# VHH binders against Putative NADH dehydrogenase/NAD(P)H nitroreductase, part 1

No score or structure here was measured in a lab: all are predicted.

Target 1, 191 residues: Putative NADH dehydrogenase/NAD(P)H nitroreductase, of Methanothermobacter thermautotrophicus (o26223)
Amino acid sequence: MKLLWTSQHIKVTVHIDGKVSKMDVLEAIKTRRSIRKYQDREVPEELIDKILDAAMCGPSAVDERPWHFIVVRNREMLEKIPEVHPYGAMVKDAPVAIIVCCDSSLEKIPGFWVQDCSIASQNILLAAHSLGLGAVWTGVYPLEDRVEGIRRLFSIPEHVIPFSVIPLGYPAENPGTRDLFDPDRIHLEKW
Structure headers, positions and changes below count from the first letter of each chain, unless a header shows other numbers; antibody chains are not in Kabat numbers.
F, E and O are the ipSAE of ESMFold2-Fast, ESMFold2 and OpenDDE, as the mean of both directions, binder to target and target to binder. V2 is 0.75 times the mean of E and O plus 0.25 times the DockQ between their complexes.
Where letters were taken out, [cut] stands.
Atom coordinates printed by the task and the answers are left out, and those that the model quotes come from them; centres of patches stay.

## First folded at step 1 (VHH)

Design a1 (framework vhh_vobarilizumab_d1; at its last look DockQ between E and O 0.03; V2 from the best seeds 0.00; counts 0 for: pae E 12.6 > 2, placed apart)
Fold by OpenDDE, look of step 1:
Structure a1 (fold): chain B 191 residues (1-191), chain A 122 residues (1-122)
Amino acid sequence: as target 1 above (191 residues)
Amino acid sequence: EVQLVESGGGLVQPGGSLRLSCAASGFTFSDYAMAWYRQAPGKGRELVAGIYSGGSTSYADSVKGRFTISRDNAKNTLYLQMNSLRPEDTAVYYCARETYYDSSGWDYFDYWGQGTLVTVSS
């Protein structure tokens, strides 16, 4: 068993069999960074499955679970995403991307799907990070040009709304840690 | 463009001291862990010391107590203070910027300087 520390002060335990012990939740949250550079390495399907499992474990309004996921590995498709997503340039360099979508037909309470899909998206990021992968949340909704671009590109039905595109891969960058704690944002009992 | 430029190498007698510098440019220096590597003649490149963005440091066992890695983020400069130098410390020393490690437990560095030669000889 090997313990590794990174520039992000992430403790990773690597087992002799090559398996990585997952960091605890608090560590994952605190040390997660957006990763936009990726190694020329494939991401095993097993990891994607774990990530998607995590994505589906978040709460949703009245348990509506409106999310769908498109897993994209096709190079041509990955390369096309930046054409419709101006801030998705890194997607073309990723070995895989997950598109988080909302099926509006599953929505039980109007408007909460955004929160639901956000939770799913964040869980993807955290899970990826805990597994030694890098990812970044590229927003699609609510920008209409991006929504429609992704919709057309992936032939997404009208009742399904693309929400986010999350490229994933083994990190080829290591952003440092951030201290984002701001006590001025904490109010006790009242504003 | 990311640039790393080492300096401070030279000839020194055993027991002597040197201070290496690495000038970094083309990226937000403070956001990255940095490291010193060295490569002796006929040997592979090995990690000497690392310093993370948060300031924590790590050292190879062979240099613990003798070498100190530090950084000045305001100057975008990485340092390696080498004391009590030994002939076995003779090598080309490289400055490196750290990347993320993979699920296999390997550390990666994406940018390297050209290196600076340190020769320890009587």
Scores: ipSAE 0.006, ipTM 0.271, lowest interface PAE 12.1, mean pLDDT 86
Fold by ESMFold2, look of step 1:
Structure a1 (fold): chain B 191 residues (1-191), chain A 122 residues (1-122)
Amino acid sequence: as target 1 above (191 residues)
Amino acid sequence: EVQLVESGGGLVQPGGSLRLSCAASGFTFSDYAMAWYRQAPGKGRELVAGIYSGGSTSYADSVKGRFTISRDNAKNTLYLQMNSLRPEDTAVYYCARETYYDSSGWDYFDYWGQGTLVTVSS
């Protein structure tokens, strides 16, 4: 049962000072897991830059690109997030979090900014994973108390809508891969 | 406050059947995916079965065809029907709620029940 996958796939350990891991895109999608436990290790700014570059590569409705990102490293601010975001307890343990926001003044077609920011959020998760980091998407919109709590905490203007909070760091857990394929979800030609 | 209370565990002979229940309170049950996990002595917790809010299900390979997960949203109750039980099914079974609006699927559970013991032995 020895497989030759080392000859079929290019796998490289991440080197922060030189080379980026060569992860196949299907592998990244299939192996990404939500990570809620992080090492006590700083995430270099250059990795955050790469992640946000990837976030902005997503498609958007009529190319409206309504997204803005708040990068949070301040410990006191990270520790306050769970007070307004009940699923954000792991943020206290993360070295950094990214808040994905919609600037509604950039919206060109009503009702698509949620899809746009969802695409950016998923790209953050995949890019983090490909760089050897772990992350989890925690939902803010459309829960009114969370939206207003995060807006107040980070001084976000009324026309800007916080969409998600994504804590991230070097993982301190490895949940493994799940088999999630469900053929009952696939319909040929018709329902 | 979110509460999950498992019941229905007990001693059963190999080949027998048992139905577990999980009573949920303190949240809008129908909005959440739910799962059953189990932990045998000396082992880690492992996923047994999951059910999405829309009713789609998944199962661990070791229980597929023998166990059936279901939910009754009107009664805020999650069920696990266990048929053709084997000694290796002996474990404490836990009900778990998936977190709402994150991308974790069933790999992030923010609330767990106290567990109910299932023993399969002759």
Scores: ipSAE 0.000, ipTM 0.158, lowest interface PAE 12.6, mean pLDDT 83
ESMFold2 (binder alone), look of step 1: mean pLDDT 82; pTM 0.822

Design a2 (framework vhh_gefurulimab; at its last look DockQ between E and O 0.18; V2 from the best seeds 0.00; counts 0 for: pae E 17.1 > 2, placed apart)
Fold by OpenDDE, look of step 1:
Parts: structure tokens; sequence; C-alpha cells
Structure a2 (fold): chain B 191 residues (1-191), chain A 124 residues (1-124)
């Protein structure tokens, strides 16, 4: 097994037997980084569709699938997001952002929507990375000011809760990879 | 529907030149790496040249210095300029596209989309 880097700094595995292995799920997980700088390049709709498909493939409590997604490409709206999200400055530089929301009317078990939307958000990040895009999870919920800011900005109904804002684009930075494995966080059978 | 359509093939004399074109449709070609492969009669399909979405090129040793791969993203097109053609260049030439997160563009198995091919015959 040989690891190669593309010109876009994506880690890919080449099998010894001459087969090409594109980024698999483990590689995507291991090599994913938050990307906050983006090229002046549009993200094709087909990639966004793939990302959203991935976002909807995660599990949810009792299969409630409470998530909704707002895809934002409008330049003016992207530029306004930082006004209500203090740590969302990079959104204004992204060609597109996905706002992950929960429709509370779809919730079947109280409170699990946070996990559901987290899974969806993480899948967005992983899918984006696997497709050669950079993304970052900017948390909205549970900070009330951010929730209400995004709600007002995008006219989100009261029963719908904005959860995260995820800007996406072709990466204009390469943070490198990290080894985050910590055996001290692993407990066998009991604490 | 995703399509790759090759054109420009034909009969050419040894030492001659030919330019192949590949027209892509149904997907955002500019985000893909693209390549030319060829298959001679009775032989396996082999890598000829590739160009990444960023414009980086690679060539098979057999065509280096003679062939030039290029792309026009505005036209969703891939090209192969073939100079100093030889009899051994006779083959059906295929264009292919790979999602950009691929790495080894010399391998046939890495490509997602393929054209139907265009025949190039080099003969005196």
Amino acid sequence: as target 1 above (191 residues)
Amino acid sequence: EVQLVESGGGLVKPGGSLRLSCAASGFTFSSYAAAWFRQAPGKEREFVSAITSGGDTTYADSVKGRFTISRDNAKNSLYLQMNSLRAEDTAVYYCAADEWYGSDYTLESGYDYWGQGTLVTVSS
C-alpha cells in the first residue's frame, strides 16, 4: 500500500496490485481538517448534491431524520452570516455554505435531534473532504444569539432550529494532518 | 446523463499529426481529471496521458515529447495533440474522466467516465 498526495493535497491510497483506491472512509476521517480559506472557485452543484446525500445517510433516533438543509450561494447572504456568527468570518469567503437545521415537528424522541444533526454535519464534512473540498463546522446551536441571528437572517420558522453553518469550497490552505489518537481515553470493560 | 464523446480520429501517415477532441457533458468537467487511453488491436488498453483539474499533466513514456494533452474547461473539452505519429500509435483512443480526489491517473480503474473511443490509424 502506497500513500500519495494529489496536487490538491488529498491523501489517496494506491494498492500494490495496481488498483486505484480513492479516499475511503477511514482516510477521510483521519485526514479531514477544518478549512477556513477557499479558492475563488465555484463548487459544482453535483458535489453539493453528493454532500447532501451523504448528510442524509446518517442514522437518527428512531429514524426520525429531523434535518433540513439550507444551501446558501448568494454572496450577500454569505457576507451577512458573520454579522450574527462571531466565529463565522470565513463564511463570507466561501462560495457556498450549508446550514443544517432541525425541524422539531419531525422529532420523535426529545433531545436526540442534536445527535442527529451532528451526525449530518459530520457527514457533510467528511463527504466534502472526500470530494476535495474544504469545510468547517461553525456551531450555531446551542448559543441563543447565533440561533436567533441565523433564524432571522434566513427567515427560519420557530419550530425549526438552526444547528450549524458549514462553509465549503476548494481549499486554499493545507493545515496538514494530526494524530489525535489517545490511548488514555480508552477504557477496557470499565472505567 | 454523463457523456464523453471523442472525435478527430482517422487515417494518417507515419510522421503525421492528428488532434483528438473529447467533448464532455452532463457533469462539471472542470472539476475532474481527464485522460486519454488507447487500445490497439489484440492488446490491452493502456494509459496515454492525463491532465488534472489543476492542469498538471503526465504522459506515458511511449508518447512523451510527441503528444500533448490539454483541456478547455469553458468548452468542457479535452484534447490530445499527436505529433510524429508512428504505426504503433494505431489504436482506438478513449477519453476518460476521474473525480479529482483520485491520485494515480495512470490506472484505468481510477476513472469514472469513459467515451466510446475514436480510431486512429497510422499507416503508410
Scores: ipSAE 0.022, ipTM 0.401, lowest interface PAE 5.8, mean pLDDT 89
Fold by ESMFold2, look of step 1:
Structure a2 (fold): chain B 191 residues (1-191), chain A 124 residues (1-124)
Amino acid sequence: as target 1 above (191 residues)
Amino acid sequence: EVQLVESGGGLVKPGGSLRLSCAASGFTFSSYAAAWFRQAPGKEREFVSAITSGGDTTYADSVKGRFTISRDNAKNSLYLQMNSLRAEDTAVYYCAADEWYGSDYTLESGYDYWGQGTLVTVSS
């Protein structure tokens, strides 16, 4: 890991020295960070296709696969998202966003769609990271005002539940890696 | 299995033009990012230009406005149109391809496959 210093200000920039060829799964999981600043650079449709393919690879309760995805590139629409999603301000600066939705008519076990869409959302984050993109999960469900606002903005039918909004783009920040392992959270055999 | 073969290098006068080609074989070129790098005698290899599988392009500052990268996925080919050539452009030009997009396309360490290079000499 290489530290970079500036002469007038101490700003620690952390870079991982070494080979940057292909990303191992554990490396992707450990190094993925929420990215909220993006370059002014388009994301090719081919990368979005790869990310959505990965999203659909997740397991689901009894293989119900309740997910649907809305790909948003229209600038006007991206700029409207913060009006109904107050903590989604970075979405207006992203070249593209993916809205993860549940089609409740596809549910086979009531209520497990939350786990299903969470898995798909995390796969989007990991796939984006592995492709050199940055992304962040912004919460919509279960906050009713956000769900209603996003549903209205994108003409989502009542039986379809917007779960998350995931802006993504080439990163314009590097927050660095965190050490989050906490052995006190691990319980053997019983609590 | 994987091959990248450059062509189109040669001797050209300052202000002239050349078009470099890179023929790819042994892999699905349309799914790969591709790039041109160059190395002048006694210098480190440096980034020239890259193009993603979807056609998004990046250029080194020293070549912006003079060089144009392009690809023809149907022909498995990468191109570099070099206009307004200068003596500083003299180098061996290398074609490179990246199976994954996880790296900075301006870094040579991010590319899996390389051609043998084609020499471009810009001299009066």
Scores: ipSAE 0.000, ipTM 0.109, lowest interface PAE 17.1, mean pLDDT 84
ESMFold2 (binder alone), look of step 1: mean pLDDT 83; pTM 0.845

## First folded at step 2 (VHH)

Design b1 (from a1 with S103W W106E; framework vhh_vobarilizumab_d1; at its last look DockQ between E and O 0.10; V2 from the best seeds 0.00; counts 0 for: pae O 8.4 > 2, grease 26.5 > 24.2, placed apart)
Fold by OpenDDE, look of step 2:
Structure b1 (fold): chain B 191 residues (1-191), chain A 122 residues (1-122)
Amino acid sequence: as target 1 above (191 residues)
Amino acid sequence: EVQLVESGGGLVQPGGSLRLSCAASGFTFSDYAMAWYRQAPGKGRELVAGIYSGGSTSYADSVKGRFTISRDNAKNTLYLQMNSLRPEDTAVYYCARETYYDWSGEDYFDYWGQGTLVTVSS
């Protein structure tokens, strides 16, 4: 039985008119895209708070919750991020960025913090999207030059590891929708 | 196979200029962000400049105003124009590809060139 996955074209009506349309979780996941262009518009603190709340709602290994977040709005600091992150060029154009970090002292099991911070980062992206914002995950860890660059730039303690930089803002681009479903990647019971 | 090959390094006097090139092959060059790194003797590797697939650029403070990163997508080549060179610019310069899984994926450097030596000395 060939499951005809009817690609329901979820018309993401990006209501430009500032009304945060409530997205269900599947819609948010399926329609989220990396956004690297932003409007010259400030992001309200309330939205950042909601995003951070979502970031902290993800699971973590043995509930270690090792994540910390640096919220960066200072223009000078935003403009410095590309100096240590070549892919971070868009950060200078964003009204705000969130740096996700791990406090290693909070680890209960070594190494799982990467998963924890990944989950937090993904939740940031999904939450941002659901709130009508665009964001992109720019990797910091495990690239040593980026890790140390961000560390120095933001005076991050040695026991705290910068993981990702996520610029966000109101989108100034629409990359469109994509279909990433691949049935060949699904194995039933065995490989 | 992905390949990055740097060229253009050499000996220059202080105040001189060099243009580095990085020939890319084995991938769709225009889809990737690229960067120049350098490593001076006894120092760690540091970012010099980056250029996004869309053409946006970034520079380290130490080279800002002196260096220019650019790309020619038709030639699959990354460039670093270095002007007003200083002894402290002496380093091996590396070309790097910023790889992402897709448009929504994480970006990281996965390929490096062999490097080209730039020596600035009187």
Scores: ipSAE 0.010, ipTM 0.266, lowest interface PAE 8.4, mean pLDDT 87
Fold by ESMFold2, look of step 2:
Structure b1 (fold): chain B 191 residues (1-191), chain A 122 residues (1-122)
Amino acid sequence: as target 1 above (191 residues)
Amino acid sequence: EVQLVESGGGLVQPGGSLRLSCAASGFTFSDYAMAWYRQAPGKGRELVAGIYSGGSTSYADSVKGRFTISRDNAKNTLYLQMNSLRPEDTAVYYCARETYYDWSGEDYFDYWGQGTLVTVSS
């Protein structure tokens, strides 16, 4: 059960229909797929808040937390992304996209921001999936043309590095699950 | 169904010019990056030129200054203007919708045309 605050009561107890939001973590990791087709349906702001909260739960080098997020819902802006990103077709059609950025002024150890922002990006994908949404990670860094294009389009300062663009929405496709476990990639005690 | 159909290949003397065309159908052409690749006999397929949805272009070093990639989104057509041709440009040229070469490429397929032969010979 979760407690909600409403204008009608100081406390409200709400029974949760949590089947969509109560996914085991290993299930989420194994069943997440890149989703590139989305329903024409708005994503509620509270789901974006939960996704960004999850993004910020990731570890970072010496707790530097170098990440910033741009939430893009404006249709005109989303429709411009194909001008600067070769995979813009899937971003253009999404109801919302999240741009993961590094603020280099927050780095405490140079260069580890890539791992930090990668962790945040993967957490976005998993959180979206657990909430019944589909998402895909499209690459920006380290491709200079994409970095410059996205920076210009979204007025990102020079000390801030756009790392990834993650379109998301309610899925309009189901690619199924894959079994990718390969024991030959596992080395016991030494290489 | 995605279809890419190349045309404009042929036999040309060194120093000559050809213009290749690629007619695209089955997808929203203006939303996708497009590229030309080529494959000489016994060699792997190599990137020749690319053009982003927004019009930015890139070229292999071996063709810079001689080849020009362009697109006409109204006609769903990709072009390659090839000038100052050399015998080493002899290859089958393929039109391609770009492969997703990042994390967005999980479970995505390339789409290729059937190719058009360019022979540069005296």
Scores: ipSAE 0.056, ipTM 0.478, lowest interface PAE 4.5, mean pLDDT 85
ESMFold2 (binder alone), look of step 2: mean pLDDT 81; pTM 0.810

Design b2 (framework vhh_7nfr_2; at its last look DockQ between E and O 0.33; V2 from the best seeds 0.00; counts 0 for: pae E 16.7 > 2)
Fold by OpenDDE, look of step 2:
Structure b2 (fold): chain B 191 residues (1-191), chain A 125 residues (1-125)
Amino acid sequence: as target 1 above (191 residues)
Amino acid sequence: QVQLQESGGGLVQPGGSLRLSCAASGFTFSDYAMSWVRQAPGEGREWVSSISGSGDSTYYADSVKGRFTIARDNVKNTLYLLMDSLKSDDTAVYYCAKDLTYEWDSGEYTYFDYWGQGTQVTVSS
């Protein structure tokens, strides 16, 4: 599946006082929620491209950038994902899902790929939210049954490890925001 | 094929009003934010206003804030710009532009993948 990347043909300078992004990074982080219900509405390719661009902007150990992404829009395939991912039921209702994978051949230091793919996955969630979409991180790795299930379903080679499945769509729910700040989890200078 | 066609431009006196329209086709109109951009003679392109895909969010350049109103009709696939209290400095070619996202991406720069041929607005006594 070849992604159709958005061509940016026109660049215009924005002159606005108080360049307040509609959603700054802190707002995106604080207000993001897992969304598991989606509208019957397609997600534009341009938004997916934007999300994937964000996914690849995260840091990685020694700049190994081991991540690969499978973009799934095929309805049949989306409906099959819950069969191998018991907690991925919402995937069948999403117009699109991104499967984050690690190419182990790109790993420079063992074990850090989990962090790298986690960062990529989180960036997907934040980017989606900032663009008006809802998403949820459904964990695949390190559960062997899920890893192998997704591998088989999408014919993923042995050296590539599926890490997460992230369904995306326009939200059909509003779970509200949470205050998760816990000062008891903060230690100054020492434990 | 994506098409954007502006209309409604013309000659108006200072203090006058105009309504610009942009007819859109070739894409799901409501999936994308839309923008107006203008270019005065000898000047660069200037962002004027943007509206989210649903129309629930609107944004304006400081130079037009309080005078211009951006709107859209997603049933008619049409973008509008209501311009009141026009000034000589508003003289420009006005372009309808398609944003890349459902929500307008504000920043130092904004990017568009499509825009129309423009409509001339001239404010002169």
Scores: ipSAE 0.051, ipTM 0.435, lowest interface PAE 2.6, mean pLDDT 89
Fold by ESMFold2, look of step 2:
Structure b2 (fold): chain B 191 residues (1-191), chain A 125 residues (1-125)
Amino acid sequence: as target 1 above (191 residues)
Amino acid sequence: QVQLQESGGGLVQPGGSLRLSCAASGFTFSDYAMSWVRQAPGEGREWVSSISGSGDSTYYADSVKGRFTIARDNVKNTLYLLMDSLKSDDTAVYYCAKDLTYEWDSGEYTYFDYWGQGTQVTVSS
């Protein structure tokens, strides 16, 4: 006999040998890489929920929070994205993608939705990384052909603007950390 | 949907041995680190031991190092804890736990999302 039963879900901070076990935010920022190759392995809905929770924690202009998210797991739909998104070829190989959108009816100050959705998109990347997933931001806005193509493919209404497509999955590559600090980009007091 | 079922607990004399098992289902077992955690009466939960998804790396709390051995069988989807040289301080309910972030190549595991019902270990002195 096999009985169905469930376990409790608990979030805890685990102290192993006296160290705090959660990833430091600076470590997450420095070690996150764009991942374009994924294992043939499902991403649990629970992890997607955590990622979207993180996406919505970002600041927005005058607290307008203009973002909406489309979670795409359907294989046929994922395979169609490269037809309208030429640098999105890896999306067909991902188990799931998140489309970050702006609902212009939520915009309170014109034009700042781009920054708002960029913040949400970056939070998705960092949250995925902290959960052992890999992701990459593929740009949709402001490229009009990509915007139109994605809008048509997912039946997105005209007042909603697809901003980015972010495929994610368990990584099948390890590109390593880059050293990108450039002190010549830092200006004190003036240009 | 994740299901964890512990067994193998019981009453044992100090210096004795027990082998705990945890049957796992509802996820790809070999992809995840697994852990044993225990809770003595009136205490919080204490981490005991962890093992990587492949089984190549094992980690132990100082209080059990040298006495306990964690192992896994990725064919049978079963986690084990071999407990030797048991002391009265080892009396607790033992839980197996699934670790969502085991893919980091370190002994640091950040959280456990799933717990079993637990199995009672009692060491009488």
Scores: ipSAE 0.000, ipTM 0.114, lowest interface PAE 16.7, mean pLDDT 82
ESMFold2 (binder alone), look of step 2: mean pLDDT 79; pTM 0.789

## First folded at step 3 (VHH; framework vhh_vobarilizumab_d1)

Design c1 (from b1 with G55E Y108T; at its last look DockQ between E and O 0.01; V2 from the best seeds 0.00; counts 0 for: pae E 8.5 > 2, grease 26.4 > 24.2, placed apart)
Fold by OpenDDE, look of step 3:
Structure c1 (fold): chain B 191 residues (1-191), chain A 122 residues (1-122)
Amino acid sequence: as target 1 above (191 residues)
Amino acid sequence: EVQLVESGGGLVQPGGSLRLSCAASGFTFSDYAMAWYRQAPGKGRELVAGIYSGESTSYADSVKGRFTISRDNAKNTLYLQMNSLRPEDTAVYYCARETYYDWSGEDTFDYWGQGTLVTVSS
């Protein structure tokens, strides 16, 4: 079966000291950390485009692709986000943030949009990391106060649900790596 | 039993129009995204158009602006309006229901009709 696919292959290259380095997917996953401190440096639009492209490459329930993205660069708006998002303090320090939203009118099956938008959000994080940026997933849904706060702030229609706010920037911290593997969470054949 | 039955195919001249219908039964039609596929002789089956909740639609680049997918949930019927038909549109057209359980993020379907033949020829 031929699918309506556009080339979703993103070449992930990181510029380190003028050199282009490739990061493989496992490296990206394993070395990714939440970054909450950013350099006073703008993120090129090209990188945001690549990140958004990656965000739209994830699977969704029955391919419903319910996601929308608000790209926020306005300093005033970035500074307002923490007012409605207690865990979003770092957003005011980021040069850009992506708000991941669900358009409920695009849902084919109710309820799976959370998973869809989660996948999109995670892809944003991984793509950002692969491109030499730092990001953090700040949860909006399902906390009603945050949902409504972001909705109001960005004039988001009622049928659209803000899901996450992801600030991005060049990292000004290095949290290091961590080992999250837990064999006790693995069950063979049965619980 | 889930059934999809296509109709409306036939012979048409280049530049002509056809409307395909797909009668669905055996499931809650309104709960599922639907699609049209086509298979030309010697070619693989390809997605032509999809329709989702809220009447959101998608089209193959080759049919954009010419084809329109729509649905009538009250009639459990899927439609494909085909305008400005070209010889390269000649194919068997299939109605398909999207799978309920697939998280591939791709167009996957669990039921297909038998197809209806569209021939565009002078």
Scores: ipSAE 0.014, ipTM 0.244, lowest interface PAE 8.0, mean pLDDT 87
Fold by ESMFold2, look of step 3:
Structure c1 (fold): chain B 191 residues (1-191), chain A 122 residues (1-122)
Amino acid sequence: as target 1 above (191 residues)
Amino acid sequence: EVQLVESGGGLVQPGGSLRLSCAASGFTFSDYAMAWYRQAPGKGRELVAGIYSGESTSYADSVKGRFTISRDNAKNTLYLQMNSLRPEDTAVYYCARETYYDWSGEDTFDYWGQGTLVTVSS
């Protein structure tokens, strides 16, 4: 039996056209939104690997690469994060979270680790988005109570600084896109 | 529908004490961080004290050692014990549920109560 392209394409377009779409980088940057509601669906480890690979591709001060990542899938641990992190309530509903940390022993120039870990954190958000996932950056550093709470919860050593907690999963919401361009923020040549 | 109702404000002399309450409804109270904010005449709202769902607390420097935030999750109630009150503490005090907040601040709207007036005057 031969099936016509148009008949089978129309009926089972996903099956016939099972191509993987690649998101343009500018599209990813413009369309990424903070996602706080997730489907009850596991995130494959392969996607987490891709996200962490992207996180580590960021530039860092004098190539110090001070970042470490804790991948949290354990339900009990995810449910405890909101107890020490006031903006982390959605973390208990996420299938996975990534904690971005600075190992201060890897710091080559003091104080630039914040920029380094911020770059890694943003790369996590963009990579997750490009893979069809939703994520949100919940702040830890520089809020001392959150830093100590997360450090205690995950047995993080004193020389390691938890920077951010990023829950992620397949999105169960779509906030839409925003137009945030503001030409009044652009100064040519001087202020 | 989220509702926050403050009570316990009033007139008190310097050095006195007052306990504020905030009755919460319309959400799973134990899952959320809660805070007290205050607004003096002609000023913006400022954070006074916060309490996490795990009951860790934080305080503005101006109230540390004098104010104590607490919560009773069984009664869906937030409290602020205010001791050693000063005239500078005079303000409308608001109970707030901290909104889901990301790094970008995209969703920074807080749910607020209607406020309760605290007046510290000789």
Scores: ipSAE 0.012, ipTM 0.231, lowest interface PAE 8.5, mean pLDDT 83
ESMFold2 (binder alone), look of step 3: mean pLDDT 80; pTM 0.801

